Miniprotein binders against q9h3h3. Designs and how they scored, part 64

Target 1, 235 residues: q9h3h3
Amino acid sequence: EDGFTAEHLAAEAMAADMDPWLVFDARTTPATELDAWLAKYPPSQVTRYGDPGSPNSEPVGWIAVYGQGYSPNSGDVQGLQAAWEALQTSGRPITPGTLRQLAITHHVLSGKWLMHLAPGFKLDHAWAGIARAVVEGQLQVAKVSPRAKEGGRQVICVYTDDFTDRLGVLEADSAIRAAGIKCLLTYKPDVYTYLGIYRANRWHLCPTLYESRFQLGGSARGSRVLDRANNVELT
Short names: E, the ipSAE of ESMFold2; O, the ipSAE of OpenDDE; V2, 0.75 times the mean of E and O plus 0.25 times the DockQ between their complexes.

## First folded at step 5 (miniprotein)

Design y34 (at its last look DockQ between E and O 0.51; V2 from the best seeds 0.00; counts 0 for: pae E 2.7 > 1.5)
Fold by ESMFold2-Fast, scan of step 5:
Structure y34 (fold): chain B 235 residues (1-235), chain A 84 residues (1-84)
Amino acid sequence: as target 1 above (235 residues)
Amino acid sequence: SPERIRKKIEMLLKWAEILLKDAEELFKEGDPEKAKYLLEFVLRLLEMAIELAEKLGNEELLKRAEELIERAEELLRKLEELLK
């Protein structure tokens, strides 16, 4: 059932980050091994805490695919968090622009497109499409949550290097659509996650920067993208 | 493995405290509905922290989690009274 709140899912994601990850790393593994790896570890069957009936006996936080050109840059997260605490005590206004400036100053620029799907063949098919796009070089890195004990929706995250690079964010959306994905997508900068900006934040900020909806016919990208901060259609 | 679990509990407790403080401020500022949402986040983080601390056998971490739960329950009672 769809009983989980956004806050419950956020708490689960925080805990998952610190558990072991199941990774296909195209920087060190031949692309020809991807299909066998996807067949061995379908996200609808990999369980969050492991059991004898699943592909995993131990906990898995995330299932991830790293592209051949993937070069991680997490920035100065500790400096970002310290500056955020100082800003909160300063009495200065907290706005999307202020958070953007903090992110730039501390080089915390990554972000991600998010999609939520029920466990099953459709989720596994969508993940396989995304994983192939990553290994083929159309996307840089992606991860998907394992199956929760309660069987709620799972999330696929597709990362970009710089949330301030609008063209790069839109190019990732286009590549996701080209991979056959038709569900709703939302884009969240990692700076918001590191600073605790969720749906119910103290500053009444929208927790996502962009929204992408699939659209048939006429769009070169296959979608309509809304800039939520500025309320502008990017199409 | 035990060290990784300890660090995970520390992280969960750190975020529970930060978000609980935010929920308390939202309540004080007159936004009880958002305070309730953050409290749901806090309670889930604390539930996971307690389960892990119990499995690890770490009484200090368990005590810290229980203190935060008591504080969270105090806010929950205030929210229930206000939002009835």
Scores: ipSAE 0.678, ipTM 0.876, lowest interface PAE 1.1, mean pLDDT 89
Fold by ESMFold2, look of step 7:
Structure y34 (fold): chain B 235 residues (1-235), chain A 84 residues (1-84)
Amino acid sequence: as target 1 above (235 residues)
Amino acid sequence: SPERIRKKIEMLLKWAEILLKDAEELFKEGDPEKAKYLLEFVLRLLEMAIELAEKLGNEELLKRAEELIERAEELLRKLEELLK
C-alpha cells in the first residue's frame, strides 16, 4: 500500500468541505465582477492552509463558482446513509449496481466531472474557462482545489444533476471541451462521496462511472466518452 | 442542527483515531516522515472536532477529542526528536 487509505481520503475531503470556501456566486454577484475575482484568487496561488505570500491568510477548502441556475441538490442523503449502514450489516454483496440503486431510490443523483492539472498558468487558464462557462449558464457549478503542496496536482470538479442522465452528462462534457479543456476527464457520482467511498476503499469499488478523452475527429467537440460500468462508448 | 453537528464530531473522531493508528504503525515501520505528515493532519481533524464540540457544549465529545490529542501529541514529540 502507498499509505493512502479510503478513510484518509474521506477525512481530507470532509476537512476541505468544512474549511472556508472562496465562492463566486452568480446568483448574488454581477457577472462583470468575475474577471477581478479570478485575478485575485488564481487556484495555483490560493494555498490550502494560508501560506505566506498567498492571496488568502486563512485555510481554504475549495474555490467555487455557482451559476445563476444552481440549486443545491440534497436528495435523501440521511435515508441513503441509513440504507448503506443496513446493507453493510446484511451480508448482501456491495457492488456498483447496489450503489446505483441506493442513489436512485434516495434521489441522490448528482455527480461531477473531474480533471487533474499541475499548478501554473495552464490550471489557472482552465479554471477561468470553466468559471466563465458556469457564469454564462453552460454549466451549473464548479469548484477547484487550492494548492496543497508545491508540485502536487489540483482538481477541478464540474457538477451535473443526474449521473443516470447520459445526455446531461455528455452536454457537460461538451461545455468543458468548448472551454478549451483537452485533458482526461473522469466522472464520479456523488453517492460515493456521501458514503465516504474513495479510490482505496475496503469494498474495492471504483467510483469512476464515465471517462472522457479528447480526440480529433471524434463525435461533436472531439470527445470520446466511455461508460465504464457497461463498457460502452456513449459517443 | 445539533444532531448534524454531533454526527460530524463523531465522524471526525472516528477518522482521527483510525489515522492515528496508521501513524503509529508508520512510526514502527521506520517511515517517520510519513508518520509525522499523517499525525499533523490527525491533529487538524481533532482541532476541528474540539471547535464543534465546544460549540455544541458536549463534554463527552470534548473528553474523547482531548484523549486522542494526548496520544497524538505524545507520538509527535517522539517523531520530532527522531527527525531533529
Scores: ipSAE 0.328, ipTM 0.755, lowest interface PAE 2.7, mean pLDDT 87
Fold by OpenDDE base, second read of step 6:
Structure y34 (fold): chain B 235 residues (1-235), chain A 84 residues (1-84)
Amino acid sequence: as target 1 above (235 residues)
Amino acid sequence: SPERIRKKIEMLLKWAEILLKDAEELFKEGDPEKAKYLLEFVLRLLEMAIELAEKLGNEELLKRAEELIERAEELLRKLEELLK
């Protein structure tokens, strides 16, 4: 990751979204087929460009699982982008509050919990847990990045419908933890992705709204969820 | 929608132009391997743009993509000559 510009990462993300996806859709596929699908397409073995010996011969942008309640709603991304360009030209200060308001106005409210894991058994096991939680209706939709040639960390994304709904964000965190995930989670609204706001952006905006840390030692099997904008613990 | 496809093409072309400039700079800085890697990605973005432009029937966007491909292929030839 250290060698690529923010522009490269943005372009790769867009390319991955446009490439073919390996999808398990619980709306059309029986839940009993999930284990066979997971065995056929383990994320640690699925390669980004369909390398020889991989389960995929063609490029794969993402591996995804759609729950029964999943409804794709992207809102007005075009209107959002136009408003963002106008805002940049206005010279007005850009704050997290500004982005939140833009997102609400254009109904671009989706967000995701992110976890980064090294390729291998732990990743595949984590993904299997998440995929089951999606198929069982505890989560709505999730995706995982395929293996890159460079052997970097893969990312699992677990989506929520509304990043402004704190309860929904916390419920998703709880479901992820119930699936056996103990690593650090960060929550990012999709509006930041659509506007090209990544780490070290010129506006000094943190694209991460929430951080979840699993507590190993307490009687309460719970995450500590931090609101990073306000530096307040929510749990 | 045709409008969504158009915007995707425009975004692909924008990223391709930026990254192509970065590849040219990397080449000038003496990192031809990194430049080549980036250029291969640029070409992939442009291929995607062409496919969408053809589907949309937009000759202007197609022409712009073709011009960027020509420029990228020229740089790739120079890189390959240097790496031989």
Scores: ipSAE 0.386, ipTM 0.806, lowest interface PAE 1.1, mean pLDDT 89
ESMFold2 (binder alone), look of step 7: mean pLDDT 88; pTM 0.856
OpenDDE base, look of step 7: ipSAE 0.286; ipTM 0.743

Design y35
Fold by OpenDDE base, second read of step 6:
Structure y35 (fold): chain B 235 residues (1-235), chain A 84 residues (1-84)
Amino acid sequence: as target 1 above (235 residues)
Amino acid sequence: SPERIRKKIEMLLKWAEILLKDAEELFKEGDPEKAKLLLEFVLRLLEMAIELAEKLGNEELLKRAEELIERAEELLRKLEELLK
């Protein structure tokens, strides 16, 4: 994916964040209703713009599930952006460590595991597994993109509260794997999105902090999680 | 909440500024087609920012969005002239 594709995807994600969401909130809705909700709004059938014959008549930005322990906290995004602008003008070198410190200082610590899947049964099944894991309290919150007109890959995002908490990031990977997901996962802090740092940024910063690959062979069914910044395997 | 809306507007404006600069660079590099596609996203982001700023009654954010729209529309006019 070229830099332009990454920018387009980022812009579309922002637009989607502003459109209505289809949400199952486990804090207010009984867990017993999840299966009916999943059947009503399968991600492969929910369309971005509410196409005729889709389960949704209105535009949908995201389909989301909130766990019982979910508490939205975005931190000081404005302060983060101001500090980032000041840093750019300072001429100081910008490193992943710099971004980590900015994120900590402004309490912008959320991050997400990402998986890309083609529309269809595999996507809907993967989403159902993730949604159950969220409702059961193994994960805090997840969202999936609706179907685009072009039939491109849909993305499932599984959030963690703190990208600097390595254990929490690994626990989320384990829960995703326990839900039956075997594809490649990439972990991205939200701070990179808020600062406009994508794959082809001028600072050569990798927006992917971790990669998880599922191992099909051997006695230990588990993920290999790679720290991309340090090029070290964590598992 | 009003504060949540304000944060969303600020994020939209920030991304619009970044992507607008990228569109300007793509135009300078001789890729007007990509620049145009990117500008379409910029304009959508700015329209959303305006709507939210109006709803919030924040004149400062509204003015900032309007200034970015003017700049984006000017670039779009130049691109359309080049692509004819």
Scores: ipSAE 0.133, ipTM 0.580, lowest interface PAE 2.7, mean pLDDT 86
Fold by ESMFold2-Fast, scan of step 5:
Structure y35 (fold): chain B 235 residues (1-235), chain A 84 residues (1-84)
Amino acid sequence: as target 1 above (235 residues)
Amino acid sequence: SPERIRKKIEMLLKWAEILLKDAEELFKEGDPEKAKLLLEFVLRLLEMAIELAEKLGNEELLKRAEELIERAEELLRKLEELLK
């Protein structure tokens, strides 16, 4: 345990979204510059609020890599939130299915694979692998949190365009595994973040849709993926 | 910029209020363990909002944060008594 709960980390992530980001954008920067950028900004050394002794003197919310084909689309978040208030008032059951339908209606489809790692060499190595996969086109976009001054685990987020596209979600998992990642991964659709669905929530919903566990030997895929909402194995 | 910081405080306070309401409902529905976890989220959002509001010198935002803290502390007191 890092001294921070999952809820505390979620609060920090929310605040971080509104602070400046360090971005390697493969749409405008040659791939040959990536290794130097990764060496300059290892996530274990980049400080959340800036430090003259670190790579950054100013606050950094996220360190991100955008792939060549990355085209962000957040959908209609305002319409989603209004519809959510109406749904809560309506008395209709609040289930993964009703949230999924709300997301589809308002085109809020992006989601992300999450992995939590302690600061250090393993985090920096994992991030470098993910960043290279993004720049090479196996993944679309990823970000990693900087080091908090109190210490604690950092998170790598690997995004997909559409959480309802199971093949796309599974392809991202495979690319993460091919990059050498062996830790537990969980997948959260951004709609859950916009609606305040976290580990503790009023509807007793599982806060993540999928879980990926590295499978040592036996499997050509390299991992087992579970649909957590329905408790069904996908691989 | 002061405008960006103000927007950040407003966002933190908005989410603190939403999640505090959810924590209060969880408590009423007989789930004090989840209410406590969600309250930890709320208290961290409010801590950050207060620090930023004080730095910005915005009395209105500071007052809003303090009102939400009072409400959060009332729920915390009830949870501490129940979860002994």
Scores: ipSAE 0.655, ipTM 0.867, lowest interface PAE 1.2, mean pLDDT 89

Design y36
Fold by ESMFold2-Fast, scan of step 5:
Parts: structure tokens; C-alpha cells; sequence
Structure y36 (fold): chain B 235 residues (1-235), chain A 84 residues (1-84)
């Protein structure tokens, strides 16, 4: 293996956020330019740290597409973190419900559907479908990781503005499926990212709120969505 | 805001130091390409830490970041020499 720790993986994600992004911004760029941009920057070929032989010579943290309606609102992250410290000190139980309350109080509401795919045609095709859905207005914003030098799966993140708005989360899932995506999707609220809730967290919380599996003929949406926190099927 | 910036700098420095040690070990183990990839990431963390420390006006944190950058740049020079 690569021999890297969970701490290394978390720090790697943080560095990606800090490195330059390749962005198609539909708020300022005509939709007719999207296909050329997608052909220029296929995520399977864009390298994380730059390479003269790739589309980029300089580091790229993320490849992103912003929809016409995209309006970033991170909420009060500072207040969230202060409240989180107080919660841990208080001895109150740390549960999905208490984290939801903190997120609502501090307006840290965004979240994302995640899909992991190996580098190659399938990834590039999936990203192109998602990007077109964003530019056409069915999704708000999305990003995909560049290719790491040693391979491994890449991630596509499709954001929604409010993880407490179940209808909005499910509508995003439906739009992803309508774009031709058939792989497993999981949904993670950004509050979990800010508070360090990952797979092996010390509070033993499920790191994702929803899971979506493609199912032929099982629903009008083409998927089954499970609420992981409440163990309830939503579709 | 100042305390949040301080905590962010401390977090960046902590991760940079851990990963820099990992990069140094990869170099010693004869894996210079992985070491270089990890080191580039370390340098980005340190650049952010320096920018924030300058903005905060905290000379202690700035010095810590500069010491780690010097160490990282030393490793980078060795890696670039080997990989040419």
C-alpha cells in the first residue's frame, strides 16, 4: 500500500481545498463553452501536482462547475466550532441529532452526494454528465478530484444547499440518476467535515446521512435511498 | 477571529510537521517520487500557515512555520537533485 494514515488522508483533502481550482462558472461563462472545457480537462488526466504531459503544468486541487444559481453560504463555521468545543466539554451525548441542532443554529447547512470511481473513461463520462446537469440547472454545484500520481479512486462531490431539506437532497439524487449515474452514492453534511466526523471517528457516528443505490424498475427515480441515521427507506 | 486563525495555523503546522517527517522517511527508504508528492503538499500547508501568521502578526507562529519551510525546502533540493 501507500502506507499513509487517516491523518494523512484528512490533511490531503485540506490541501486540495487550498490549491488552485479549475472552474467552469456558469454564472459568467456561456453554456456553449462547456463541452470544450470538459474535453480540455478530463478528470482522469488532470494531475494533482502538475505534469508537462498532462492538461495542467501546475497543481490542481479540484475541478469544479458552478451553476447559474450557485450562491455560496458557509454559515457561521466559527460559531459552530466554538459550540462543538462547548458540547464536548458539557458531557452531553454527541449524536446525529445534536450535530444537526448545532448545524441549524449556526446555519452550516450545505452537504454533498459523493461517488467514487477509478480513473478512466467511466469517471470522465460520469463527470461530464454531472457538469452538464449543473450548467443546465438541475444541480447547483459539483467538483471532482484530480488524478493522484499513484492512481486510486477519484471522487465526484455534488452539493446541495441544505442537508435538513430532505426533498432537496432527494431531488439532487434524482438529478444525478437522470444524468446516467448508476454507482453507489453516499450523502455527507459539511458540518461533519468541519467537525472531523470521518469513517473511524471516536464518537462512533455514521459518517454519512444517506445512501443511494441504483435500482431498475424499483422506483420512478431509478434508485433506493436509505436514511442511515434513522434506518428508514425514503424511496 | 484571531483565536480561530491561531488554531488554524497550529493545525496546519501540526499536519505539516507530521507529513514532513513522513516525506523524510520515504526519501530515506528510497521512494523519492512519493516523497516529492507528499512534500509538495507539505509546502502548500506551510505557505498557508505563513500567510495566516503574517496576517495575525504572531511572530512565534511565523518563526515555527519558517523553520519547517526551511527543512522542507532542504528535502526538496535533495529530491530534485535525485530525480533529474
Amino acid sequence: as target 1 above (235 residues)
Amino acid sequence: SPERIRKKIEMLLKWAEILLKDAEELFKEGDPEKAKELLRFVLRLLEMAIELAEKLGNEELLKRAEELIERAEELLRKLEELLK
Scores: ipSAE 0.000, ipTM 0.222, lowest interface PAE 11.3, mean pLDDT 81

Design y37
Fold by ESMFold2-Fast, scan of step 5:
Structure y37 (fold): chain B 235 residues (1-235), chain A 84 residues (1-84)
Amino acid sequence: as target 1 above (235 residues)
Amino acid sequence: SPERIRKKIEMLLKWAEILLKDAEELFKEGDPEKAKELLEWVLRLLEMAIELAEKLGNEELLKRAEELIERAEELLRKLEELLK
């Protein structure tokens, strides 16, 4: 919609991934230190490129919390990239099913629930809730973007290890809701991120697989989850 | 490894050049605000490339990064003048 290409969005994401991260690692740090760490690094105040008036003087790409059981597995991203180039060269239709097959073949299975929030108290409060859920073992790993120089919304990413495991995806949604999060959530598999599938992609693919909306005064479920590709309610 | 770092620098330079060309075109088409946004990404990619090239001690990659940052700074000067 903005007219920015998938390449532009991929380059910005790559830059953030390559800059230093502020990490609370529950595998090596006592849980009792989390509240002090969250107070020191509220995402609404941590600046992307550093500022003497912020908690950081140097660039920060991401602020992350790793759970005790977190074991990173990015799969074979190199093989995925090669297969993707071959697919594009082949002239065959590029569909969600084809991308799913590439992801499975190359074990690039991780994905994430995304929430976009304006800088401020609500963002910091939402991040603190997510971070506590990660450290307490209800979620595996999460990260939040720092504040951009121009402002704009920041993103919280809550990861699951296998986007093809619907139960695992739904369990993560439930844990996010239990942490008090009420905003819109969308789920994106990392294979889409690695291949540059964003909102204005060349292949006209929906950039997310699932959508979660909080239910106000509804059932004990706390949310409605929709499979966007098939337009089917999952909860 | 040094080879892995070299490939990383080459990737950063490749994307910086592509995005810089896009920013220059947006400036020519009369969209200075989008050009500025892309240019900020370009400058960050080049900053990372320069830092890595200096650590690696690779003069050729450092020179390529310096050429692109000079070109980016030229566009930045034009954008700052327009957006006053």
Scores: ipSAE 0.000, ipTM 0.257, lowest interface PAE 10.9, mean pLDDT 81

Design y38
Fold by ESMFold2-Fast, scan of step 5:
Structure y38 (fold): chain B 235 residues (1-235), chain A 84 residues (1-84)
Amino acid sequence: as target 1 above (235 residues)
Amino acid sequence: SPERIRKKIEMLLKWAEILLKDAEELFKEGDPEKAKELLEYVLRLLEMAIELAEKLGNEELLKRAEELIERAEELLRKLEELLK
């Protein structure tokens, strides 16, 4: 049925990044306005390219919430892309370690926990929980895709500053679980997104670094986290 | 803005061309099922590029998108003949 979706492709993700965003910025907007903003822009109703029947008449790439302490750091994406083209031309092996080194060299360190949900009340409820956690300071920044014209699942992305900081990645997972999220989560470094590493990639690389599954009766985090690259359980 | 739309079309066309080349190689290497799956993404990227190029009124970008879609449709025809 649903193999790879359009929103997973690097080109489509980057195209969304270039379109206007609907942003709740807690650095400049009072937290008391969040509930009204969430009611105005539920992700199940906001359309990718606009529709008279939706909350938006113009294209929307992403719906985002910025935390009070959020400081954008995208690194040198242009340098990363140039180095990637050189690496592919060189004939040298393309491995997770090589990509990690490219990311470190060009300071492209951010990454994200991903959850995929069908359009509807469960998506809107999950997004509201994440947005409140961001505004309250438990998470730094998050975004959710608008509804695609062709349908399919939407994605919520919860960002961390440094994918090489395992403790920080696990702390974000704990905060997501504390916000009431119980679905499957996977963690993907932004370097993979910029370079087009998705499930059907030519180099047969695993497109995610971690997987988180909800566990009833869990003490500290409420989830079991697997390191997919090394096939090791971390919690 | 028109400049943002133009950059978006250029990026869509760049990725469609890269992925189309990969689909053609998968076909040659004897993996028609993966080639078809990848080609479906290429066609979606090209559909978006054409819609945006028409809206922008940029004939050069529209022509480039049309050339890529012809190439993609040729591969799709070959894949459908094999996969039945």
Scores: ipSAE 0.005, ipTM 0.299, lowest interface PAE 10.6, mean pLDDT 82

Design y39
Fold by ESMFold2-Fast, scan of step 5:
Structure y39 (fold): chain B 235 residues (1-235), chain A 84 residues (1-84)
Amino acid sequence: as target 1 above (235 residues)
Amino acid sequence: SPERIRKKIEMLLKWAEILLKDAEELFKEGDPEKAKELLELVLRLLEMAIELAEKLGNEELLKRAEELIERAEELLRKLEELLK
């Protein structure tokens, strides 16, 4: 947590994205092979830079599961970046609403629910539940970070196709909860990632749009979701 | 697109240089363990930049990456000595 700059976080993310991924692709692989794949590549044991004693000897950036209907669409990221430069040059206020409008204009709509867990059984069990939900069609796509050399928490990312579709974001939360996940979840739109809106950004924007907390004996969804931008309970 | 690849290499080199300066400062300030951790990321970014520059056939970008990796390797040698 402490001691990382925005540049450090961006560089790590880029390096992970560019390194090889371990992928279970349900579009081309029978669902019956998932359990063996999960046993072979538990995220608590897959190492970021490879180790002869781990499941991988070479670097792994991400471990991912693609759903049967997964069809990637990142939108017009180049157009988004050009418009962002123009916005900064214009002197216009940079607000959540302005970023939302840029994202809509350039069709950069994807976002993700994030959960951070320590390496171990709980992480591996959570990832297995998410992976099964993806393969069964309840979620579209997900990925989990490998184990870093220094330890620390690993992240599971569960993607949705449109961060402006509130119902879709909430449906993904429900599917995550139905998979047995009980930890804190935060939702970040990919537009914030592409524009470098991380913690301690110069515009003082909260990079999190939604927050989900598990609620025992609560709603049928099993969680309460807060809209962080408007400070409103959604359910 | 060769232009898109060039821009990606330039971004990798820019981040590598920023983080390398940070690693050098951490070393000067007496925090060699954090400096080494950051330097490992720098070396990975530079390795990626070199691979892309070689595939692109761009000698100027390759030379810039090689200059940064030489600087990173020098810091690595000093860190390995201190961390014993």
Scores: ipSAE 0.013, ipTM 0.517, lowest interface PAE 7.2, mean pLDDT 84

Design y4
Fold by ESMFold2-Fast, scan of step 5:
Parts: C-alpha cells; sequence; structure tokens
Structure y4 (fold): chain B 235 residues (1-235), chain A 84 residues (1-84)
C-alpha cells in the first residue's frame, strides 16, 4: 500500500513474532480477569518498542488472547520452506493448487481473518470484543499489533486451525460478526505468510482466499462472504 | 533448541542484509526519509540477532551481525547529517 516489499513485510512479521508478547491465556487465567487486562493493555496505547508514556517500557511484538482449548500447531514450517525453494527451481507451475498441496504435506494449515483499524477507541473496542469471544470459546486465538513508532493502522488477526476447512473459516467469520465487528475482513492462510507471498508477488497469486463485508440491517448472518479465488458469493 | 535459535539468527541476518542494501539504494536514489525508516528497522533486526547470538555463544554469527551493524550505523550517520 505504501510500497513496502514482501521482504520488508516478512522481516517485520518475524521481528514481531520474536519480541515479547503480552498474553491473556484463558487456559491458566480466570475469565474474570480479562476486563482488567484489557484496560491495562489497550492496543492503541501499547507501543511497539516501548515508551515511558505507554503501558510498556520494553518492546512488545504482539498482544494476544489464547482460548481455553487453544493448542498451537504451526506444522513443519522448515520442511515447507525447503519444499518451496525446491519448487521454485523445479520448473513446475507455481499456482494456488501447488501451494495448497505443500501446505497439506507439511501440515501448515492455520489461517487468519484480518482487520485493519486506525489507533483509537474503535480499535480498542473491536479488540475487546474479539478477546471476549476468545475467552468465551467462540474463537480459538487472536492477536493484535501494538502501535507502530511511525503510526499507521494496526491489525487484529483471528486464527482458525485449517484454511482448507471452509465451514470452520465461515464459522469464525460468524463469531467475529457476533462480537460486534462491522469492518471489512480478509482471510489469509499462514502458508502465504511463511513463504513471504503478499499482494504484489511475482507469481501473481492472490494470498487472500475470502473477503467478508458487514450487511447493515441485512440478513440474519450479519455478513456477506466472497470466495476470492473462485469469485463466488457464499452469503 | 540451539538449532532453532541458530536458524532464527540466520533468518534475521538474511533479512537485515537484504533490507540494508535496499536502504543504501534508497539513500543513493534521493529518498533519505524512507532510507532512514528502513535502516532503523534493520538496526532492530541486528540488535535481536546479536542478543540471540550472545545467548547461543556463537561467535561467528555475532561477528557477522556486528559487521552488518557497523555498515548500518555508517549509513545512519550519513542520513542523520543530511536530514538535520
Amino acid sequence: as target 1 above (235 residues)
Amino acid sequence: SPERIRRKIEMLLKWAEILLKDAEELFKEGDPEKAKELLEFVLRLLEMAIELAEKLGNEELLKRAEELIERAEELLRKLEELLK
């Protein structure tokens, strides 16, 4: 959007993943403590690299909430990356189908619904709604980026276990809408993120599989979901 | 796992080197504000690499990170003088 390359985005993601996380873990912490935690760490005020005027003095990569049933499984990311390098040198076509097969083979199946919001009350309110849905068991896990030094929008990521499970992806969208979220959502498999495939890539792949739009005063579902790959409305 | 830590350091150094080259090119092309923004991020990646290399006790990776940070700091010095 601002001209950042895939390499820059991959490096930023890796740096954030490796820096400390602020985590509310519902597996070990009573749900009654969530509201106090949310008040202590509003994402619009938590700074990426620490600041005396913010809730954190040290760097924070992500602010996350783990559901009671959450069990992390990123699959074999190293095997995926090695297979990707081999694929690029093999002369085989690089298509959504070949990436899907690599993801399945290496069990790198997770994906996420993304929403981008400006720092402020709306971001903090949206994050609180998502966090409550996670702790209550309607969603499995979510994270939100801290405020960047240079400003700009922050991202909330809501994860599902298997991007090939269409019903599970749609169920997560429904839960996000039930939490009061009305902004545009896009769904991206983590395999694209691990391989550094972003919107403007040389293979002309679309890393966004689904797009969700809120329907104001519309259907009982509260959203319209488009399958971007097949150009089919799932409504 | 020491091997996982080593792999993380190698990835940090790989991305830092690529982005440092991009920052140097932006400086030469007359975009010092973008070069400085990218360079500050490069320095953060290198700082993380150094911290991990020290914990791992790997002097080769530490030396490689320190060489990149010297190169990055030289560019930062030039950018700060230009942007004062």
Scores: ipSAE 0.047, ipTM 0.534, lowest interface PAE 6.4, mean pLDDT 85

Design y40
Fold by ESMFold2-Fast, scan of step 5:
Order: structure tokens, then C-alpha cells, then sequence
Structure y40 (fold): chain B 235 residues (1-235), chain A 84 residues (1-84)
């Protein structure tokens, strides 16, 4: 991926977080309504800033599906950011291990599998598969970006509650693969997002913690997962 | 709502300032390519903040965004000369 494109997507994602979300919440909405909702709001057609010719007239930052058991916990983000500033001032080495320790200390544990897809049928089909897995309980929560005015790739984010729980991260990967997803997946802990760890970070850290590649006829999971921080294969 | 838009502008400016500081440090540390990538991110955040501040009619937020853009443009000028 082009560095400029990656930074552009990150900037748009930050702005999108602050705009209204279009949500199917399985905690309060019957699962039988999901297919109609997906047909009404395909991510290839929902526009970022609203358009009379699209499903939405008003801005939409994210299209999301919350699972029946979803219980968000953002942790102590303010404490995390204060500790990060202190760590930078201290002169101590900044490594994946020290960021992991900060995240654990401040309970900022959530993370997400990311996939980038071009607008069109394949994006809508992939999102529908992920959304059904969320509503059926195989995944906890997911979101997808709406269509930007200028076009370009869209992102699907599939969250797990604890990036330090390797089994939980691998189970989410397996569920994504079972939904028919074959593209490259990367996993980013939310602590990296809150601290501004992107591709062009000052500490030369890999901005993703795990990477999943589809392998046809290989593993039972349908993929090979690598721990990028420690360069260790998990599957 | 106007309050939601104000908070959005404030958050965009906060992140732009944090990332701009990181870009300036990368430039000083001799990594102009990464500095440029972060700076492009910063400029996108600031352009969004300016557009929203103009629509909202908030002169204080617009001035803060313009000050950060001037700082970002100074770094961009140095990076473009170096990476020519």
C-alpha cells in the first residue's frame, strides 16, 4: 500500500469516528431484520457526507453491527496518553513490549482485524458475511467505512476485546475466514491508534501486531497468522 | 449539531498538533520520508478542521487551525527541498 494512501485513510477514519454512525444493534433489534438492513445500507452505496441519490441524506462516519453480547470497554485512555507522554520524556526505550505494558496498566485492550476492499459487490458481500457472523455470535462487533466522495478503498474493522488474548485474536481470524474472506488481514491494537502509531511512526514500530494470509487447503483455519512484533508464526 | 461539530474540530486540531510534533521530530532525527508521510496526515486533518470551522463560523478555531497550517507548511517546504 502507498504511504500517502495509508495516511489519508487514517485521517478519514479519525474524522469518521466523530460523525454519526449507522448501527444495527443486535442487543435491541431482532436478528431477522439484519438482511433487510444490509440491503438498505450497502457500504458501496452509503455516502460519507450524504447525497439525495444514496441511502443517506445526512453524513455517516461508520456503518456498524453490534453483537448481542457486545459490551464496550475503552479503558483509561486519558491515563494511557499521560503515561505515554511521561514515557517519551523518561528516555526509556519505546518498543512493542513497553506499549503492551502501558495498554495493560490502563486497560486499553481492544483491537481490530482490518481489511481494505474496493467499492463494489465484493465489498458489500464481504460486509454482509461479517455482519451475519456478528449477529450470530461468532464475532463481537464490526464496522465498515462508507463510500468517500472521491472514491477509493473502504475498510472493514472487526474488533476483539483483548489484543493480549492470542486465542481470542485467532478465533476472530478463523470466524472472518469462515465468512468467506480471503484478502490480507492485519491486526492493530487500539492502544496504537490512541498513541498515533501509524506506518510513519518515530519509533520504527510495525503499526500492526498480527498479520493473516489466506491459505487455500492449508490449515483448518484457512489462514496463516504471524505475530509481527515477535516474528513468530501462530498458525 | 453545532456543539458536535465544534468538538470534532477540537479533536482534529488536537491530533494534528500531536502528529505535527512527531513529524518535526522525525525530520530532526533524519527520517524525512516518514516526516513527510505524517505531515500529509496532519495537512488532511487541518484542511478538514478549517472547512468545518468556516462553516461553523468559529473564528477562534479557524485561527488555531491556520496557525497549525503555517507551522505544517514550514516543515513541508523544508521536506520538499530536501527530498527533491
Amino acid sequence: as target 1 above (235 residues)
Amino acid sequence: SPERIRKKIEMLLKWAEILLKDAEELFKEGDPEKAKELLEFVLLLLEMAIELAEKLGNEELLKRAEELIERAEELLRKLEELLK
Scores: ipSAE 0.199, ipTM 0.618, lowest interface PAE 5.3, mean pLDDT 86

